# Designs tried in a protein design chat: VH-VL binders against Sensor protein CitS (citS). Part 35

Target 1, 196 residues: Sensor protein CitS (citS), of Halalkalibacterium halodurans (q9rc53r339to534)
Amino acid sequence: AQTHEFSNKLNTISGFLQLGKIDEAVDFIQKERKIQQEWIHFFIERVNDPTVSAVLLGKISQAQELGIDVDIDPSSQLLTPLQERQQELLVTMIGNLLENAFDALLASGIENKKIYISFTDMGDDFIFEVEDNGPGIPPQLMESIFEEGFSTKEGTHRGFGLALVKKAVHELGGAIFLEEGELGGACFVLTIPKHE
Below, E stands for the ipSAE of ESMFold2; O stands for the ipSAE of ESMFold2 at other seeds; V2 stands for 0.75 times the mean of E and O plus 0.25 times the DockQ between their complexes.

## First folded at step 21 (VH-VL; framework fv_spartalizumab)

Design w3 (from r2 with heavy chain N59Y; at its last look DockQ between E and O 0.66; V2 from the best seeds 0.81)
Fold by ESMFold2 at other seeds, look of step 21:
Structure w3 (fold): chain C 196 residues (1-196), chain A 121 residues (1-121), chain B 113 residues (1-113)
Amino acid sequence: as target 1 above (196 residues)
Amino acid sequence: EVQLVQSGAEVKKPGESLRISCKGSGYTFRSYWMHWVRQATGQGLEWMGNIIPIFGKAYFDEKFKNRVTITADKSTSTAYMELSSLRSEDTAVYYCARGRKYTGLYLFDYWGQGTTVTVSS
Amino acid sequence: EIVLTQSPATLSLSPGERATLSCKSSQSVLYGSNNKNYLTWYQQKPGQAPRLLIYWASTLESGVPSRFSGSGSGTDFTFTISSLEAEDAATYYCQQYYDTPPTFGQGTKVEIK
């Protein structure tokens, strides 16, 4: 949770101060601020939509609290203006793809949890990729994961996330696939026509 | 185990078109961006464009946009690059190269053997 | 676009000597979000395609001999062959993959005396 990571950071600062290590406390605060500034700098340069930027920043923060290392390919860009419906559905798709990756990684027991994201708008389509280093998805389940209500989890959790992604991408005239990735887990790729 | 095999050398006249194939094996062809890079004799390397075969969506460097076409056939795991209105300056070795993902979309980890194209009158 | 300038243009050295090549970038290729430099070194022997040697400026690609190494950050990068072997005669290129289009240096030719 976010509160545990925040508390750990405060405890570290307090520890340095209590030990009289003022320079170390200042250095820790500056490093933490620098990391957040680097992501803000990336989004200012590469993502023109403030809502998409906010969602991605929020998910990056969530991943950090979960102990998940997120990389966004530095060549990624989303500078083409989004229509209101494109923005709404893209936010839904990004959020649900990342939550799916978080869930898979947390269930996996893998030590060095990673998520890789890339996106581009250089052609006639928006193209997104989201990959994790989790357990992946067996080939026999690949079409089932997009069906409403699909879940391998017991409990109250409804399996709507990937179904919402498929519905959103269809409404925008695009496509989504589960593909091979470099990290060995799930790799979702999607395309959305710009209609521009 | 990953292999990229290109079509053979070509000799062309100005104004003609060239079409080079690149067959990928040992990996899931449709999942990775395929890039085209050329090298004139005694010169450096120059990126031309790419394609993501699962969607068939291609992007070209601005300097080639009006002359280059990049396509892919998923059923044969083969990418194609066509360059039209050839000039003597297009004399080069043309390479296909596979991009990675996590390590970098524009990191080229496997290259085809190259296709030598000579454009002369 | 990001311009990469390599030096020297040619190195002529004897077997066993240390080769040191430079690559300078017109803009930083250090990605602050993960602290990695998106800079790659390739080897190209005559009549062959480029071979990936080093990525992220200093990470050795699998199967590449340990005599090859890379260092540097931001705009200034160095590629080193610790003990030159005859088979290392080649042209070496740096390439950035931080931004599009990806761009290459003009190359440094390493010759064996």
Scores: ipSAE 0.844, ipTM 0.923, lowest interface PAE 0.7, mean pLDDT 89
Fold by ESMFold2, look of step 21:
Structure w3 (fold): chain C 196 residues (1-196), chain A 121 residues (1-121), chain B 113 residues (1-113)
Amino acid sequence: as target 1 above (196 residues)
Amino acid sequence: EVQLVQSGAEVKKPGESLRISCKGSGYTFRSYWMHWVRQATGQGLEWMGNIIPIFGKAYFDEKFKNRVTITADKSTSTAYMELSSLRSEDTAVYYCARGRKYTGLYLFDYWGQGTTVTVSS
Amino acid sequence: EIVLTQSPATLSLSPGERATLSCKSSQSVLYGSNNKNYLTWYQQKPGQAPRLLIYWASTLESGVPSRFSGSGSGTDFTFTISSLEAEDAATYYCQQYYDTPPTFGQGTKVEIK
């Protein structure tokens, strides 16, 4: 519900911008005083999909409540329109990758919890990276982290999120890998072709 | 110790193509963006494009988009840049450079030694 | 694209003197979301590749001597060598990495008398 509400607010902002009503867009943002103004400005300028913007804003807000510092590379952009199926699956992938990063960081003893995100649409593909400074993924688990039911977490939550990410990226003709990152934790990188 | 080693200097004629290699060592080559930057005498440094080797996906500055090809071979940890339809204005030193991630995708922390290319006839 | 303008073009100083270099950006490179300036300083000696000295405008890269420093925010940046040494003779470039394409200043050449 919060994701849907954020999406509607962002559509209103996009509408003002599409009409060239910059002052009205700014006034709307300021009227929504509970919204972090710097992130709103970033998403208005860099992300042309209101649903993706809403998911990222919601996750940033969630991270703040959890004491997790989220950075998005300032050069990131997603201005190329997403096809309906691309949007649906990308939202699922982003949400699940960030939830896994939250879970890993919260289970750790790391004091300065960080997540780094980057994305680009400047070529023939969309490319996303999500990195944390958590404990990372042991090499012996790298092949199995995408299997249905795989989880290092206790309880009924069996790690279906990464399996959903793998299925989603493959449906879109892309690929996902766990790669070396700068922060020392997990670094997921994925690519999605713009056209198939 | 991160090291980027480029192929040697080249002398070209207008209309020819150049191909420069850049071998990375001391880090996980496939995981980091590799960038190409050139420097002409009397001109500043100019970004040309990049590649993310794990996917082999390359992007280019608009001014080079139809003339430049950037590729990578993960098995040899080597990136390649080809520039076609050379002109005298392409005379420059060409560098490969490694980007970071958290600190910045376009922060170049290690550079190759440079490849001097002269286009004249 | 963001244009970076450096001054002076050339700075000729004696060993032990303080060098002060300026870089002005046509647009702000301050990222409000994390309050960091995406501005870098490189050193380039003749016949060599650029060497990263400072990132985020003021953060010293590991292994870089503490006599180098950077300051400033938004559009106006300063690079300082507190006590110039002979090996500091080089051209210094600022570069923004806030937006694509990344762009460089035209350089300031520092000469040792």
Scores: ipSAE 0.868, ipTM 0.930, lowest interface PAE 0.7, mean pLDDT 89
ESMFold2 (binder alone), look of step 21: mean pLDDT 92; pTM 0.946

Design w4 (from u2 with heavy chain N59Q; at its last look DockQ between E and O 0.94; V2 from the best seeds 0.89)
Fold by ESMFold2 at other seeds, look of step 21:
Structure w4 (fold): chain C 196 residues (1-196), chain A 121 residues (1-121), chain B 113 residues (1-113)
Amino acid sequence: as target 1 above (196 residues)
Amino acid sequence: EVQLVQSGAEVKKPGESLRISCKGSGYTFRSYWMHWVRQATGQGLEWMGNIIPIFGKAQFDEKFKNRVTITADKSTSTAYMELSSLRSEDTAVYYCARGRKYTGLYLFDYWGQGTTVTVSS
Amino acid sequence: EIVLTQSPATLSLSPGERATLSCKSSQSVLYGSNDKNYLTWYQQKPGQAPRLLIYWASTLESGVPSRFSGSGSGTDFTFTISSLEAEDAATYYCQQYYDTPPTFGQGTKVEIK
């Protein structure tokens, strides 16, 4: 699905150029730059860690190529300095939660694919939420989704990502749960203490 | 139907503590942030803090950080707000309010009926 | 933190008239990443809790009558009641949820003559 969206953008630009519509091609490119600049502006204001910012920006770009609409709650903030191990494990957790959401949405027939992210460091913990509007997790599987090798799809190794998330959050003394969300799909909520 | 039901009105003296309960029903209580907002007589609304009940982790506005405690009991679907070292300017109606998620963490879609608190000599 | 200023303080109108309320924000509440304004309007009747009417500046909450509407972007917002009914007598508050702490305007009291 990645190559579809990127190929469509290239075909659109190429089409404009082949038809001699230079202004339309430039407008299309500038709109894409504007969206990128809006996200960079958000991360400069709200996220003090360059590595976490880079991972999130990369995942947002990936989502756009996949036709997935990503919203980050504008009140989100991650301004408290991260310890080296917190940073390492946090990027692992964020990356795997988002890849899980991408996979669930791409396997679905849902027309308007959405992911919602929020995070806060106002209290004594870092708290993250990742929600999609995909098919969700059946209740009977909710305890099993964090086990190594678990997958709801035949012939896939996708179950390792969530196991890594659970291992990472527990190493940091936190917790992760699958909760009810507003979008109707999976909603992962996790917490990590700032201090031991 | 979503309902937030608060404990009854209270009259307090300066220096005492206040504890208000807010029982949520008609939704999955543990999954949504619960917020506390107060309204002094004839004045606007002021956010005090919130809690995410699944973790029992609270956040506070700096103005109240040293005087407010917010807790939640998932088994009874009840949130609590305690305000210590009361002053006359703490006279207000205190509300609990439910936050959304995708639509906004600080979008308050359902409110408790309010608890009137009077702090006087 | 973001300050919201409402005007007028009080608006006295007859049933069937149009009410227009203003809310001005000290900072933009337009989120460039999704082009949504993180501004909400509440109705509060005497002795009652606030009721959510409009979010994202212009999106009507489910179950709210269509005579209520919101418009504006960035720092300047308008709330309109197209044809006032007696039950609309209340104080109306705008609230931003773009940044923490969330903040409210001081309110506009709508009275029915």
Scores: ipSAE 0.866, ipTM 0.934, lowest interface PAE 0.6, mean pLDDT 90
Fold by ESMFold2, look of step 21:
Structure w4 (fold): chain C 196 residues (1-196), chain A 121 residues (1-121), chain B 113 residues (1-113)
Amino acid sequence: as target 1 above (196 residues)
Amino acid sequence: EVQLVQSGAEVKKPGESLRISCKGSGYTFRSYWMHWVRQATGQGLEWMGNIIPIFGKAQFDEKFKNRVTITADKSTSTAYMELSSLRSEDTAVYYCARGRKYTGLYLFDYWGQGTTVTVSS
Amino acid sequence: EIVLTQSPATLSLSPGERATLSCKSSQSVLYGSNDKNYLTWYQQKPGQAPRLLIYWASTLESGVPSRFSGSGSGTDFTFTISSLEAEDAATYYCQQYYDTPPTFGQGTKVEIK
């Protein structure tokens, strides 16, 4: 049990069973399984790359265990085939951006933790956004958060992870920025050209 | 307050090109997708494409892909839409509209006043 | 792409009456992953741009009067004006933003008689 949310779900099931409320326990289990199946259906329809799909599904499961609510914009799509190096680096970028958001949210003490993801390949670039409702990043740290070896003694973000993201983006000829978002926390946006 | 102000009405001939501007104010222009939507007289609304100004990267509905160009100038907070090889069926009011993020990329919360374009011989 | 069909085409009602508008989607716009319906209602007065009233099918946009409401799920949606005012004369559009391209219904014109 790594999170209060996972433990709470197991306690809820156990509570129903101990009270003899088998139908309620089954309903609860079916609801949780339904959400997992809905994400699988989304990825089958919207993301053609099985490696990217697996990473995102894994991160969604991890977020659920941590009590973090993840939304992916339903209009998101990644249907354009990825080159092998694009796939490798994209997985690194997505994983590190999400881990950074998890760390910031867990350190913040905020009650209703949220992450919003969107991505599109309708144009000449792949474009990704990852936003959280955590504490955000102070303006004076904007450039330094991408430096290799950066850390804060009181920090709520992963300095090494963001350096890897910036390196990966630059290798693919893209760009990454920290922009204004709707949730009040950090909002990372990145772009990667489809063709060099 | 968020405000989107578009360039004025235009009268065009078939085969010409159209260029409409949309200046955003009261928000961080570079951070939000700007969309273009048109409405032919007495007909419904039709999405044409968008741009994310921080990157200057545009996307288009397949219907318009060969005729439409969308650009943005971050320094003036202005987006532009160009439509080439005009036909009479391109007669419409053209709107710019701002997308949201968490609540929806294609949720249009603020609209420009519209630019009436007439294409006739 | 997702087709939205609105009915009726025109409503003619007196001030104070309840207006009820329907929007039906050719495909579900309920996002099972978060249980939100990605459907929006706009108001458009003659010579003006659309104004966002309702998103996620039933959530009222800030600054929109509470006499406006939305309901429904999946493929069937309803927009209601509980007590019509003269300023509510307009065409009302539903729009889905579940899938690309985003698409709009053909509109319902509300007239005050």
Scores: ipSAE 0.868, ipTM 0.936, lowest interface PAE 0.6, mean pLDDT 90
ESMFold2 (binder alone), look of step 21: mean pLDDT 92; pTM 0.941

Design w5 (from u2 with heavy chain N59Q, light chain S33T; at its last look DockQ between E and O 0.90; V2 from the best seeds 0.88)
Fold by ESMFold2 at other seeds, look of step 21:
Structure w5 (fold): chain C 196 residues (1-196), chain A 121 residues (1-121), chain B 113 residues (1-113)
Amino acid sequence: as target 1 above (196 residues)
Amino acid sequence: EVQLVQSGAEVKKPGESLRISCKGSGYTFRSYWMHWVRQATGQGLEWMGNIIPIFGKAQFDEKFKNRVTITADKSTSTAYMELSSLRSEDTAVYYCARGRKYTGLYLFDYWGQGTTVTVSS
Amino acid sequence: EIVLTQSPATLSLSPGERATLSCKSSQSVLYGTNDKNYLTWYQQKPGQAPRLLIYWASTLESGVPSRFSGSGSGTDFTFTISSLEAEDAATYYCQQYYDTPPTFGQGTKVEIK
């Protein structure tokens, strides 16, 4: 059976309970709850858009279920109001970039799975960065990953996600690139003008 | 190895503009934020702004927003900072510094040698 | 913005002695989501640029001698040089990178007798 961090957390709680270690089970649950409260405080302080906040919180929760450690740079901020179309497409782009990172990490067998996110609206553009510590993208594929229908394996639906991101960012007048990062995997950076 | 080399010292008069270059080598220049930090005599270190060269998009501290311009030329791996409407209080050493990513966007791991700017008369 | 206050302003010690520097932050720089403190220590010798020594409050940058260390959490931080060497004469700055703008302490000057 394949290891899943959510199942491991349930087994840990069950193990404490089966051994009669109630205090340890409660401490474990409270630690998990504390981390969720810290994320909520981050989003209240740093992200004014409730839809973007909800999507990111949902993806962080999904990452926890998959055993993936997510960090958002503490200096990140998204305080500028989003136009309706920007919000719709940004949610799509964030979701697909994170799903791409999840897929790459899960297929990799890397034991300490990490995703790093940063975003800023201090300048004239919204700028986002999503990096993982997965296998990265082979040089010969760097130009192909955004093409419609591209897939490295079975599962053409996943291959469409990056094409949707590229289309969305270009509709908003922005750009997306695959760049060098610190974690050794893929590092996607994108920019979106605040005004078209 | 990673190296940031800045343009030389300058003497300016009030009301003029200052432009400092910072050439990066030994790393992928376009991928990392480049920051500008100044150190005035008798004052501490003060962040002014940054740029992400792959997009050429800059951000500024509110204190400098109306006077500072930051640009980058990917083809020469060079960042530029321009400070306009100079005052004597702008006398300082100006540094460029590279930010990291996962470890921290505002963690400055490599610094230029500094450019001494004197604004007098 | 977050204000960092360092003490003492100047510390004069002999070679081999332990140097202890304090940095206090007006707001917590502990990121509760990952339990890391976003605080850095730099060394700056006269006429030179700052050199990164420590990040995340206690993690030693690669290539930095092990006599340097950092500790603390939240708002109170300590930087230590376990056995002072002549080349350690410098001004040491703390810097937070938890929030924008990043800010620096005013520095502690370490002098060797």
Scores: ipSAE 0.875, ipTM 0.942, lowest interface PAE 0.6, mean pLDDT 90
Fold by ESMFold2, look of step 21:
Structure w5 (fold): chain C 196 residues (1-196), chain A 121 residues (1-121), chain B 113 residues (1-113)
Amino acid sequence: as target 1 above (196 residues)
Amino acid sequence: EVQLVQSGAEVKKPGESLRISCKGSGYTFRSYWMHWVRQATGQGLEWMGNIIPIFGKAQFDEKFKNRVTITADKSTSTAYMELSSLRSEDTAVYYCARGRKYTGLYLFDYWGQGTTVTVSS
Amino acid sequence: EIVLTQSPATLSLSPGERATLSCKSSQSVLYGTNDKNYLTWYQQKPGQAPRLLIYWASTLESGVPSRFSGSGSGTDFTFTISSLEAEDAATYYCQQYYDTPPTFGQGTKVEIK
């Protein structure tokens, strides 16, 4: 899926050029640039931490290469300064949650792959949500997915990555849960108190 | 079917406080933000704040943050809004409303029936 | 805070006529990352809660009659009832959910002659 989606964009540009459709090739390139510029503007306006912004931008770019459509709720904001340890662990948590979603979607055969993200710091906590439209997590596994060393044949990465997220959240005094979402896949929600 | 059922109408005096309940059914209450929106006679709708029940964490519009408390009880699937130091301007119908997720956190797809609050001297 | 201004304030029409309502936003509610407009339309009848009709400016909510529609982008939005029925007498509100706090227009009251 990764090889096909990435090379499909290059093949599209190449195809336009091979057919002498220069205006169409330029338009295609400009549309891809516009989306990147829109994400940069979102992060400048809504996220004060440059490290978190860079990680999210990198993951969005990775998702685009994989043919995965990422939405961040436009009301999302992270304007409260992060302590160094909060920043470090938040990057780890976001990265692992998104990689888990990528892996689940790529293994699934689901056609219109989607990830939805929201976050807010308007109250006393930082609150994050990551949802995908993948296969979800079977009910019988829901209590086990955060345990260290948990693994199914389908994904050791998902078992280890989620244990790291749980450990990071616990160190920051927060909580993480798997909740119902709108997209039919997994929906992870976490909270981190701003203090303590 | 998703239903939001609110507590009944109240008449209050200035300086008192009110507490309105909103019980959600037909969906996973703890997973979705619950919002509070009010509508004074002759005025439009005004968002007051919300809560995410799985964590019990609330957020408030700046206009209300010093007078509004929002809580939730996951075990009874009930959210509560308290408004203190009531004024005549607080006379309004108060609604709870459910937000969605992917479609929009501040898209209100189901509303309670409303609680009429009259603040009169 | 994003301000939504609706016009007209009141619209009085006969059954079968086309109703056209306007909502103008002080800032764009078009999200350039996904090209969706984060604007919704509600119907509110007297003594009732608002009812969601349209989200993302033009997407009809399930169970809403097809005579209702929405259009527009950025800052200028239109809500249309293609053939007005008596039961459509209500106040209609636009609401943005692009930024916090979410805000509502002041409403357009639709009356049946």
Scores: ipSAE 0.872, ipTM 0.941, lowest interface PAE 0.6, mean pLDDT 90
ESMFold2 (binder alone), look of step 21: mean pLDDT 92; pTM 0.941
ESMFold2, look of step 22: ipSAE 0.869; ipTM 0.938
ESMFold2 (binder alone), look of step 22: mean pLDDT 92; pTM 0.939
ESMFold2 at other seeds, look of step 22: ipSAE 0.869; ipTM 0.940

Design w6 (from r2 with heavy chain N50Y N59Q; at its last look DockQ between E and O 0.89; V2 from the best seeds 0.85)
Fold by ESMFold2, look of step 21:
Structure w6 (fold): chain C 196 residues (1-196), chain A 121 residues (1-121), chain B 113 residues (1-113)
Amino acid sequence: as target 1 above (196 residues)
Amino acid sequence: EVQLVQSGAEVKKPGESLRISCKGSGYTFRSYWMHWVRQATGQGLEWMGYIIPIFGKAQFDEKFKNRVTITADKSTSTAYMELSSLRSEDTAVYYCARGRKYTGLYLFDYWGQGTTVTVSS
Amino acid sequence: EIVLTQSPATLSLSPGERATLSCKSSQSVLYGSNNKNYLTWYQQKPGQAPRLLIYWASTLESGVPSRFSGSGSGTDFTFTISSLEAEDAATYYCQQYYDTPPTFGQGTKVEIK
């Protein structure tokens, strides 16, 4: 997926160069490099797990292509080593929560699409929050969104993403809730004990 | 209408314990982090720790970890801070403060009125 | 942890004058990923709790008078009261929320002559 996006970026640069727009090509390259460097710098300093870093970087890149502005709270950190099972399930949870946010935002008419992420390992638990500024989830659906087969997607895709998140967090002895957020959309908060 | 109302002033002796309440109203209490910050008379502000009320999970600045306990009761929308083994240097005004989310977890937008604690023999 | 140093310690001015306060951070609080400075300014009047005035270094909190402003980036920040009023007599604190623990400057006391 990144090969296709990378090829498109190369074509854009080539287009500028072929048209003799050197300043525009340089600006495009510098913008792309700066954005990537700032996120890489954040993950080197704040996240010790390379698999979690890769998933988040991939999702940030996907969000940028979709016109979605992603912020990670700068105080976020995940420096405590993850057990193998914690890593596997956290990657699943992060991926599914972010895909749910993408889908909600893309289906909406919202102009400034935003996702906010925070996480911390300061205490006895890993704590993770994902918030969007989309339409949110009506209170009467809150329990249903975690049920197997629930989906607002049309087509052949099944709504297993949030059910997988619920299963994953409970397997790790944690909890997940849908809470009020500052952005007005969905705000998922979860906790995972560091030790079993 | 966000309001944080704290329990009243206290006078303590060294070695005693302190317990301060902070009742939140005008917002969804469980959804926002609640922080504790203290200020010695005429001095700067010092962060002590937080609680995430929906989980009942708290974390403390390393300086206070052995003496501080922070809890929350979601049903009464009340956070509590306990500080044990009090010393004269614990004389301060103690504040609860609400954190934001998107704007910043450690951005304090509403503060309690403060609880003055005097520790003296 | 990040240390914030404020200057001056005390500033005595007349009504209508411009107050300028400095906050210097021991390390950058500019978050390159979103280009925001995670620094805030509070006002604390005697016997009262702090009041949030400015966040992200320069964004005015709702309901705060426009005579208050903030500027700066990275490690050097300035808080300005464009035309000092009597009710502005207070101690002003900067705070960073870029990294944990969050930390505060020691304060600048603004006095009205």
Scores: ipSAE 0.837, ipTM 0.919, lowest interface PAE 0.8, mean pLDDT 89
Fold by ESMFold2 at other seeds, look of step 21:
Structure w6 (fold): chain C 196 residues (1-196), chain A 121 residues (1-121), chain B 113 residues (1-113)
Amino acid sequence: as target 1 above (196 residues)
Amino acid sequence: EVQLVQSGAEVKKPGESLRISCKGSGYTFRSYWMHWVRQATGQGLEWMGYIIPIFGKAQFDEKFKNRVTITADKSTSTAYMELSSLRSEDTAVYYCARGRKYTGLYLFDYWGQGTTVTVSS
Amino acid sequence: EIVLTQSPATLSLSPGERATLSCKSSQSVLYGSNNKNYLTWYQQKPGQAPRLLIYWASTLESGVPSRFSGSGSGTDFTFTISSLEAEDAATYYCQQYYDTPPTFGQGTKVEIK
């Protein structure tokens, strides 16, 4: 199905063009391109791994098409080199955490969908947090969300995502927790030691 | 109500260590970063470092590397900051402060009452 | 690394007057990705800890009186108290939280005559 936000942007441009308001259409397009360039500048400055950068940029673009507002804490950084296996598993974990947040938000009907991301490598560990403003995870399901094949009856049937994250983080000697967040939805936090 | 309660004032000699506690209540202590910020007389505020209590992982500003230790005890909801090899320039009020998340990791929304430390020469 | 410079150093005014404080940043604290300025204002009364008043340059923290406001973007920021009350005597600090380490301005002391 169409992203409501993407359709609105196309309709706005089309409306300006149909009314002969060329300047307004051009201004709108330039504004949207500036936002994309701001994300690229952020990743050039803050993330030294091209694969992680590409995954995050791709997920941000996907979220925009889905009408989900993604924000990354401006103090985030990932400048420490990743070992090959760390990179592979981190990409998997980031991707699955974000897809889990997308699924929860899309299924919920929540207006003004938001995802907040932070990450740092300034200590002995890589640390990542992903929070959404969705319905959260009921306490009764807290243990179950990491089981293989888990899905809600009403969900997208993505039964492997969080189980893969749990297995990946444990392979790297780290940990993952569901914590309290500011947005009122789910807040996943994980840590990965930089060295074996 | 969120509260951060710090240990009492201290008078120290040069070369000694100080250790300040900060007990958090009214919120989920383990979920939020705890920062330490100090304020010397006639000077502005200076960030010292933080701890992430759920993981027990701490990071420090370069100025305090090798002199500062930050720890947390999740079971008592208490963070600790220790500063060694004290000098007179370490005379300051020391604050713990809670960081937010979405609004900003380095946005300090609640502060402890402060611990006055005097390093007598 | 980011230096915040506040002016004036001291502002002495009568009750009911408007106070205007400036904070200038050596680098932009405007986060282009969300168009937010990562700049805060704190109030610190004598013998007390700082109190958060304003974040994102202009967003009033819950429970803060509406006579306080903030404006500006990028490198130039203004904090305003629309009508001074006796309880507003304090030192006011700006702080950036855009980049590490977080840094503070040197403060503006507001005195009530």
Scores: ipSAE 0.838, ipTM 0.922, lowest interface PAE 0.7, mean pLDDT 89
ESMFold2 (binder alone), look of step 21: mean pLDDT 92; pTM 0.943

